# Ledger of designs, part 11: VHH binders against Transcription initiation factor IIB (tfb)

Target 1, 335 residues: Transcription initiation factor IIB (tfb), of Methanocaldococcus jannaschii (q58192)
Amino acid sequence: SVDYNEPIIIKENGEIKVVKIGELIDKIIENSENIRREGILEIAKCKGIEVIAFNSNYKFKFMPVSEVSRHPVSEMFEIVVEGNKKVRVTRSHSVFTIRDNEVVPIRVDELKVGDILVLAKELPNIEEDIEIDKKFSKILGYIIAEGYYDDKKIVLSYDYNEKEFINETIDYFKSLNSDITIYSKDLNIQIEVKNKKIINLLKKLRVKNKRIPSIIFKSPYEIKKSFIDGIFNGKDAKVFVSKELAEDVIFLLLQIKENATINKKSINDIEVYEVRRITNIYTNRKLEKLINSDFIFLKIKEINKVEPTSGYAYDLTVPNAENFVAGFGGFVLHN

## First folded at step 25 (VHH)

Design bb3 (from bb1 with S30D)
Fold by ESMFold2, fold request of step 26:
Structure bb3 (fold): chain B 335 residues (1-335), chain A 119 residues (1-119)
Amino acid sequence: as target 1 above (335 residues)
Amino acid sequence: EVQLVESGGGLVKPGGSLRLSCAASGFTFDRYMMGWFRQAPGKEREFVSAIDRTNSITYADSVKGRFTISRDNAKNSLYLQMNSLRAEDTAVYYCAAKQYYWESEYDYWGQGTLVTVSS
């Protein structure tokens, strides 16, 4: 079972989004008309929700969830692997390792530092035709990462050394007949943009939530890539104040076959998350099935006992697959 | 390496017309904002007109309605059509290029072409 705060990418009502597993499951159970109880375990039927699970070919797909469950717990274990990816799970829960060239479950209480775990190397890239082009997608990424807007204006601030991106941004908004005011001071450039139509679009996409919109998770590769380039502003690392946005970004990176190192830091007494892109990932495995898999194999760095977030642990039933992807960095968890 | 070469200057009567050209080389022309400036003898250089990367145009009040700026990115060329010329338009006209919207100074300048408006 999995801690309340663990991120999970889901498909629900045609939308793709990253949610906290505990928030999702608590809502389903509390809205259910028929809760089945097996000891301390509360179980509810689930329809209309898909999660990412691997199949017999070691490929990830969105697969339907049939049931959700929760139970009280007094302890959790935080597993940290290479790249500082992490997940909080119960001691009896199984994750996946590799033994004799087979991907097999292993209980958390059997794990040791140095053991190999199976994580996602990439995630399904479901692509729909969308009305957002590359230029807007890149600007949208920057707005979500660095921008501000209200009913009257969009405000973007840049370091002076971002000159080409600044010009590109100004060109874009000028081509849309926007009123633009530019302020230049102390190697900073600030752009104020007045365009009611664009502001209404940002509201429709719920950009103020500072989360990756569902339309991006469902977009073509080139749109996803442009959006990510906007967030990272041409750099290979980005610091996020929002853990939830950092989690979104990591799942999106996996959809474009990239990965990341995560580094938690403190800046001015604020905890932040540095995400560093890794674009050249290969497996150190010889077998065709493993070479062709969607898996990356990472060593455990730490196993720490921690307190549960909500007093409950959470789980999902994925018929036939009996696994799902969750956690900060894309862990494969046995259900 | 960068070169801006103005042409089309000359002597013209009041009320007449003249078309200035500026041939550009040594930089990515469509990535630059372009402008025309002029300087009469003994006076400061003054702004005439500018056209940016998106073809947005600005004119000095003194030339609005009489001058037309344009650019041809395929030919790396900037133009200034000057109509209804006045004696006060007599000056050396300079072509200029600027890379960034927020900078007030132009990066590159031509050598100028003389326009004389006289009976």
Scores: ipSAE 0.346, ipTM 0.761, lowest interface PAE 2.8, mean pLDDT 89
Fold by OpenDDE, fold request of step 26:
Structure bb3 (fold): chain B 335 residues (1-335), chain A 119 residues (1-119)
Amino acid sequence: as target 1 above (335 residues)
Amino acid sequence: EVQLVESGGGLVKPGGSLRLSCAASGFTFDRYMMGWFRQAPGKEREFVSAIDRTNSITYADSVKGRFTISRDNAKNSLYLQMNSLRAEDTAVYYCAAKQYYWESEYDYWGQGTLVTVSS
């Protein structure tokens, strides 16, 4: 079972989103009229939800969830692998490792520091034709990362040294005949934009502050890439104050076959997450399957006993796959 | 080396027309806002017109409706079509380039071309 706060990508009613597994399952169970109890385990049937799971060819696909469950728990184990990707799971839960050039499950209580775990190298890239162009996508990425919008205006903040990006942003909004105000204070430049059409578009797209809109996860590769460019603003690393946004970004990167390292830091007594984009490749036949797999192989750095977030542990049933991707960085978990 | 070279100035009668050109070199022209300024004898330099990277245009009130600014990025050139010229339009006209929107000063200036409007 998995801790409450572990992020998971789901497809619900055609929309792709990143959610906390505990939030998802609690909602399902609480709204269910038919809860099955097996000892301390609460089980509910689930319809209309898909998660990412790998098949016999070691490829990730969206697969339907048939049941969800939760049970009380008093302890969790946090597994930290290379790149500082993390997941919290129960002692008896299984993750995946490599033995004899095959991906096999292994219980958490059997894990040791230095063991290799299987994580996602890439996630399914769903591409639908959406009415978003590359320029807008990039700006949208920046809005999500460093901006704010309300019913009246869009506000974007820049460092003073990001002059070219500032100009690019201004060009874009000018081309749309927007009312633009620029504020320069200290080492920061702030752009305020009034454009009703763009604001309405943001609303239509259900853009929320500090979260990647669901539509981006199903957009064409070029749109995703442009969006990411906007988020990172031409850099290979970005610091996020929002853990959720960092998680969203990591998953989006995986959709475009990019990986990242994560570093949790404290800046001015504020917890932040630095996401750094990275690219890596390996060679053998069973190994080829592994190489051609959607997997990345990372060593365990730490295993720590931790307290559960909600007092419950959570699990999914994915028929025909018996696995799903969850956690901070795309862990593959057994179910 | 950055260069802005104005041309097209000369003597013209009131009511006449003149077209100024500015040839730019040594920098990426399409990344700059361009402007025209003028300085009359004994007066301070004043803004005439500007065209930014998106072809958004501004005019001084004194020249609005009479002057037209345009640019050709392929030729790295800025133009000012001046119609219905008046005696008060007599000045040295300068071409200028600005890289960033929020900056108050232009980065590069030409040497100027003299326009004289006289009967």
Scores: ipSAE 0.660, ipTM 0.874, lowest interface PAE 0.7, mean pLDDT 91

Design bb6 (from bb1 with T54V)
Fold by ESMFold2, fold request of step 26:
Structure bb6 (fold): chain B 335 residues (1-335), chain A 119 residues (1-119)
Amino acid sequence: as target 1 above (335 residues)
Amino acid sequence: EVQLVESGGGLVKPGGSLRLSCAASGFTFSRYMMGWFRQAPGKEREFVSAIDRVNSITYADSVKGRFTISRDNAKNSLYLQMNSLRAEDTAVYYCAAKQYYWESEYDYWGQGTLVTVSS
């Protein structure tokens, strides 16, 4: 079972999004008319939700969830692996390791520092036809990361060294007959854009939530890549104030076959998350099935006893696969 | 080396027309905003017209309705069609290029072409 706050990428009613597993499961249980109770375990049937799980070929795909559950707990264990990826799970929960070239479950209470865990190297890339192009997706990423909008205007602030991106942004909005005002002071450039159509589109995409919109998770590779380039401003690292946005970005990076390391920092007494992109993850495995798998094998750096966030631990059932991907960095968890 | 070379100037009677051209080289023409400026004897250089990277156009009030700016990115060329010319339009006309929207100064300038409007 996993902690309330653990991120999980789901597909629900055609939308792809990253949610807190506890929030998802609590909602399903609280709204269910048919709760089954087995001791302290509360179980509800689940329809219309898919999670990412691996199959017998060691490939990830979205797979249906049949049931969700929660139970009270008094302790959790935070597992930290290489790259500072982490997940909080119960002592009796199983994660995956490798033995004799096979991916097999192992209980958390059997783990020790230095042991190898299975994580996601990449995630399924769902590609649908969408009505946004590369230019808008790059600007959208920048708005989510750095921008502001209200009913009247969009406000974007830039470092002076981002000159060509600033020009591209202005070109785009000018091509849409927008009213643009430019403020330039020292090494900072701010533009204000008035365009009712674009503001209405940002509202439809719920951009104020500062989360990656579902349309991006479902977009073609080039659109995802352009969005990420907008988030990172052409750099290989970005500091996020929102843990949730950082988690969204990690899952999106996995869809484009990139990965990242995470560094938690404090800036001006504000807790922030530095995400640094990496493009190549190597395995020292000889078996072709493992070389071609969607897995990365990472060493445990820390195992820490922690308190549960909500007093509950959460789980879900993926029939036939009996696993799912969750946690900060994409852990593979047994159900 | 960046070069902007104007041509098409000359003597024309009031009410007449001229077409100025500016051939550009040494930079990525499509990435620059382009403009025409003019300088009459004894006066400061003044703005005439500009066209940006997405063909958005600005004219000085004194030439609006009479002058038409255009660009051809395939030929790396900027044009100014001047109609209904007046004596007050007599000046050396300069082609100019700038890189960034927020900067008011143009980075590169041509040598100029003389336009004389007189009877």
Scores: ipSAE 0.457, ipTM 0.812, lowest interface PAE 1.6, mean pLDDT 89
Fold by OpenDDE, last read:
Structure bb6 (fold): chain B 335 residues (1-335), chain A 119 residues (1-119)
Amino acid sequence: as target 1 above (335 residues)
Amino acid sequence: EVQLVESGGGLVKPGGSLRLSCAASGFTFSRYMMGWFRQAPGKEREFVSAIDRVNSITYADSVKGRFTISRDNAKNSLYLQMNSLRAEDTAVYYCAAKQYYWESEYDYWGQGTLVTVSS
């Protein structure tokens, strides 16, 4: 079973989104008219939800979830692998490792530091025709990363060293006949943009502050890439205050076949997450199937006993796959 | 290395027309906002017109409807078409470049070209 806060990519009613597994399952169970109980285990049937799972060819696909479950738990184990990707799971839960050149399940309580775990190298890339262009996508990425919007305005914050990017942003909004106000204070430049059309577009796209909109996850490759460029603003690393946003970014990167390392830091007593894009290949490909797999193989750095977030552990049933991708960084977990 | 060179100035009668040109070099022209300023004898330099990187244009009230600013990025050139010239338009006209929108001052200036409107 998996901890409440572990992120999971789902497809629901055609919409792709990153959610906390606990939120998802709690919602399903709480709204279920028929809950099956097996001891302390609560089980509910679900329809219309798909998760990412690998098949016998070691390829990731969206697969339907048939049931969800939760049970009380008193302890979790946090597994940290190279790149500082991590997941919290119960003692008896299984992840995947390599034995005899095959991907096989292994229980968490059997793991040791140095063991190799299987994670996602890339995720399924869904591309639909959407009503946004590359320029907007890039700006949107920046808005999500360093700005916010409300019913009246879009606000973007820049460092003093980002002058050219500021100009570029201004150009964009000026071209759209926006009302722009620029504030310069100390080493920070802030631009406020008033444009009803753009704001309405943001609303239409259901853009939320500090989250990647679902529309981006199903956008064409070039739009995703542009969005990412906006997030990182030409840099290889970006610091996020929002863990959720960091998670979104990591998953989006995986959709475009990019990977990243994550570093948790404290800046002025604020917990932040640095996501660094990496070009290095960490996969240990021994056999053709592994070589052609959607997996990355990373060593465990740490295994820590931790308290559960909600007091419950959560599971999904994925028929015909018996696995799903979840966790901070794309862990492959056994059903 | 940065240069702005104005040309096209001269003597013209009231009601006449002139076209000023500014040739830019030594910087990426397309990345700058461009403007025209003028300074009459004994007066302070005043804003005439500006055109930004997305061709948004502003005019001083005194020249609105008579002057037209334009730019050609391929030629690194700024232009000012001046129609219906008046005696009060007599001044040295300067071309200027500004890199950042929020800055109050222009970064580069030309040496100016004299426009004299006289009967």
Scores: ipSAE 0.710, ipTM 0.898, lowest interface PAE 0.6, mean pLDDT 91
Fold by ESMFold2, last read:
Structure bb6 (fold): chain B 335 residues (1-335), chain A 119 residues (1-119)
Amino acid sequence: as target 1 above (335 residues)
Amino acid sequence: EVQLVESGGGLVKPGGSLRLSCAASGFTFSRYMMGWFRQAPGKEREFVSAIDRVNSITYADSVKGRFTISRDNAKNSLYLQMNSLRAEDTAVYYCAAKQYYWESEYDYWGQGTLVTVSS
């Protein structure tokens, strides 16, 4: 079973988003007319939700969830692997390791530092036709990471040395018949953009939530890549104040076959998350099934006892697959 | 070095037409906003027209409807088609280039080409 706060990427009513597993399951149980109990376990049927699970070919796909469950717990274990990826799970829950070139479950209470765990190397890259082009996608990423908008205007701030990017941004909004005001002071350029159509699009995409919109998770590779470039402003690392946005970014990177290291830091008593991109991922495994798999194999650095977030632990049932991807960094968990 | 070379000036009667050209070199033409300015004898230089990197155009009120600015990025050239010319259009016409939208001053200037409108 998995802690309340653990991120999980889901597909619901055609939308792809990252949610807290506890929030999802509590809501399903809360709205269910029929709760089945098996001992301390509360179980509800689930319709219309898919999660990412691997199949017998070691490939990830969205797969339907049939049931969700929760049960009271008094302790959790935080497993930290290489790259500071982490997940909080119960001691009796199983994760996946590799034994004799096979991916097999192993209980958390049987793990030790140095053991190898199976995580996601990449996730399904679903590509739907969308109305967003590369330039808008890049600007959208920048707005989510650095920008501001209200009912009247979009405000973007730039370091003066980003000169050509600033011009390109202005060119883009001019091509859309926007009213643009430019403020230059010291080493900063600030632009204000008035365009009702663009502001309405940002509202439709719920950009104020500072989360990656579903349309991006469903977009073609080049659109996803441009969005990420906007978030990172062309750099290989970005510091996020929002853990949720950092988690979104990790799942999106996996969709474009990139990965990241995570560094939790404190700046002026505010916890922040530095995400550093890793573009070239490889395996030293010899078996073709493992070479061609969607898995990365990482060593455990730490196993720490921690308190549960909500007093409950959460699980879900994926028929036939009996696994799902969750956690900060894309852990593969047994259900 | 950066060069802006105007041509096409000359003597023309009122109501006539003239086409000015500006050949640019020494910079990436497509990355610059381009403009025409003019200076009549004894007067200060004044704005005539500008065209930016995405072909958004502005005109001074005195020339709207009579002048047409255009650019050809493949030929690194800026043009000003002047129709329905008037005596008050008599001036030296300058080509100018500016790189960044937030800067108030144009970075480069040509030597000018004289346009004389008289009977």
Scores: ipSAE 0.456, ipTM 0.817, lowest interface PAE 1.6, mean pLDDT 89
Fold by OpenDDE, last read:
Formats: C-alpha cells, structure tokens, sequence
Structure bb6 (fold): chain B 335 residues (1-335), chain A 119 residues (1-119)
C-alpha cells in the first residue's frame, strides 16, 4: 500500500492530472454506494480512471483501474533512491528490482540499501491538438512558477539577472496590446499585466496557481517543452515552494523523456524542493540489456521508517498489469 | 565595438523629404529598442520616434503624420522617413539603442546627422 501523499498521474474523463493517491481513493470510497469490506480493508469499484503501468514489454501505458482500496496503517517506509526520488509504502508492499535480467517484485521489508529499484525513465506522452502556441505555453509556465493571476491582472516576478527573459515577456504581452507596468526594486523586477483576453484564456484553460494545468499534460511535445522552458526560465534547476508543483513538473519532464534530481531544502524555515533537470542518469552496467525499456534503474540510498501521512494506506487494482507508477519521481509499484 | 552611424542628412527645402538611415554594429540589433532623437541649435535633445523589438512605434506629436520610423533587422538598420519637412525640423538627428524596456536611458548613441530645412 501507498501513503496518502504519494503523487500519481491519472487519466480521468480524458484529462491527465497528477493527484495524491489518498485524495483520489478517499474520494472514490466516500462516494461509493457499494463498499466491500474485507477485514480492515475497504474496497470500492472504480470506473473511468486510468493509471500508468508497464506491460510485458516493459513499456508504460495507461491502464484502467478496476478497484481502489484503503486500510488503516500505523507505519510507512520511505525509500530514497539516487537523485533523491522517494516513495512511501507499507512494509509488505512490493516494488520492483532486477534479478537475472528480469524485472521482479520485491517486498519493501526485504530491501537493502544499495539494491536497485525500477523507476520510470519516461512516461506515456499523449499529444492532442490544443489551441496553445509555444509562446503562450512558455509564458504560462513562468506564470505558474513565478507568478500569479487574478481577475484583474497577471503578476510576474523576476530576478534582476533575468533581464532578457523579462524583455521577452514584455515583448509577448506588448504584442497582445497589454497594459504593462514594470516595478524595479532591490534586484527584483515585477511585471504587472492587465489583459482581459489573456486572463479569460487562463480561466478557460482552468489554470490554477502553482499547478500545471491538465491541458499541458496532453499538449504536443513542443508545447510541453516550451512550458517547461518557461518554468525553468533557462536554468537547469528550479526551486519550488509547492511540493505539488514540483511533483507536476517531474511528471511532465518524464513525459518529454527528461529526468530530474530532487533536493529538499530549507530556506528561512520553509521547506522547498529543488528540481534539477538532468540529461542522463547512469544505470548499472548489469542492466544494459534493459536499456531499451521504459525503465530507469536506481540504487536505494535510504530506507526510513516514517509515520503515515494519514491513518490509511492505499492501493489500486490494475487488471492485467498488477503494477502502477506513483511516488515522487516515478516509482513503479506492485499492485 | 558598438557603433551607430547615421546617414542621409542634408539640406532640403520646406515641404521636402529626407530619409535617414542608421547602421548598427557591435551588438545584437534585433534585441534592442531603437529610437530617433534630434537636437536643434540652442535647444535640448528631444525625442522624435521609437520602435521596439515587436515593432511597436511611438512618435513625438510634432512629427506625427509626417515621419515614419522603420527597422530592418536583417540589415541592422534603422530608418526615418521624413516628409513635409519644416524649418523647425532643422536639427542634428541621432540614432539610439535601448536594451531594456524599463530603463529610461538609451544605451548607445550615434554621432548624428545634420538635417537643415531652409528655403
């Protein structure tokens, strides 16, 4: 079973989004008219939800979920692998390792530091034709990363050293005949943009502050890439104060076949997440034969006993796959 | 080295036309906002026209409808078409470049070209 806060990418009603597994399953169970109980286990049937799972060819696909479940739990184990990707799971839950050049399940309580775990190298990339261009996508990425919007204005904050990006942003909004106000103070530049059309577009796209909108996850490769460029603003690393946003970004990166390392930091007693884009993660030499898989093979750095986020642990049933991708960084978990 | 070199100035009769050119070198021309300024004898330098990176244009009221600013990024050139010239248009005309929108001052200036409007 998986901890409440573990992120999972789902497809629901044609929309792709990253959600907390606990939130998802609690909602399903609480709204279910037919809950099956098996001991301490609560089980509900699920329709219309797909998750990412690997098939016999070691390729990821969206697969339907048939059932969800939760049960009370008192302890979790946090597994940290290279790149500081991590997932919280119960003791008896299985993740995947490699034995004899095959991907095999292994129980968490059997894991040791130094063991190899299977994670996602890339995620399924769904591309639909959307009415978003590259320029807008990039700006949108930046808005989500370093800005906010309301009914009246868009506000973007820049470091003084980002002068060219500031100009680029101004160019964009000027081209749209926007009302722009620029504030410069103490090595920070703030741009305020008033443009009703753009604001309405943001609303139409259901853009939420500090979350990647679902439309981006199903956008063409180039749009995703531009969006990411906007988020990182030409840098290889970005610090996020929102864990959820960091999670969104990581999954989006995986959709475009990019990987990242994650570093948790404390700045002024605020927990932040630094996501660093990486081009290559070295794999174990023994795993060369699996190089064509959708997997990345990372060593366990730490296994820590932790308290559950909620009083429950959560599971999904994915028929025909018996696995799903979840966790901070794209862990492959056994069903 | 950054250079802005104006040309096209000269003597013209009232009602006449001139086309000024500014050749830029030593910087990425397309990344700059460009402008024309002029300074008449005994007067302060004044704004004439500007064109930014997205070809948004502004004119001084005194030249609006008579002057046309344009740029060719491929040629690293700025132009000022001056029509219906008046005696009061007599001045040294300067080409200038500004890198950042929020800055008040232009970064680079040409040496200027003299325009004399006289009967």
Amino acid sequence: as target 1 above (335 residues)
Amino acid sequence: EVQLVESGGGLVKPGGSLRLSCAASGFTFSRYMMGWFRQAPGKEREFVSAIDRVNSITYADSVKGRFTISRDNAKNSLYLQMNSLRAEDTAVYYCAAKQYYWESEYDYWGQGTLVTVSS
Scores: ipSAE 0.705, ipTM 0.903, lowest interface PAE 0.6, mean pLDDT 91

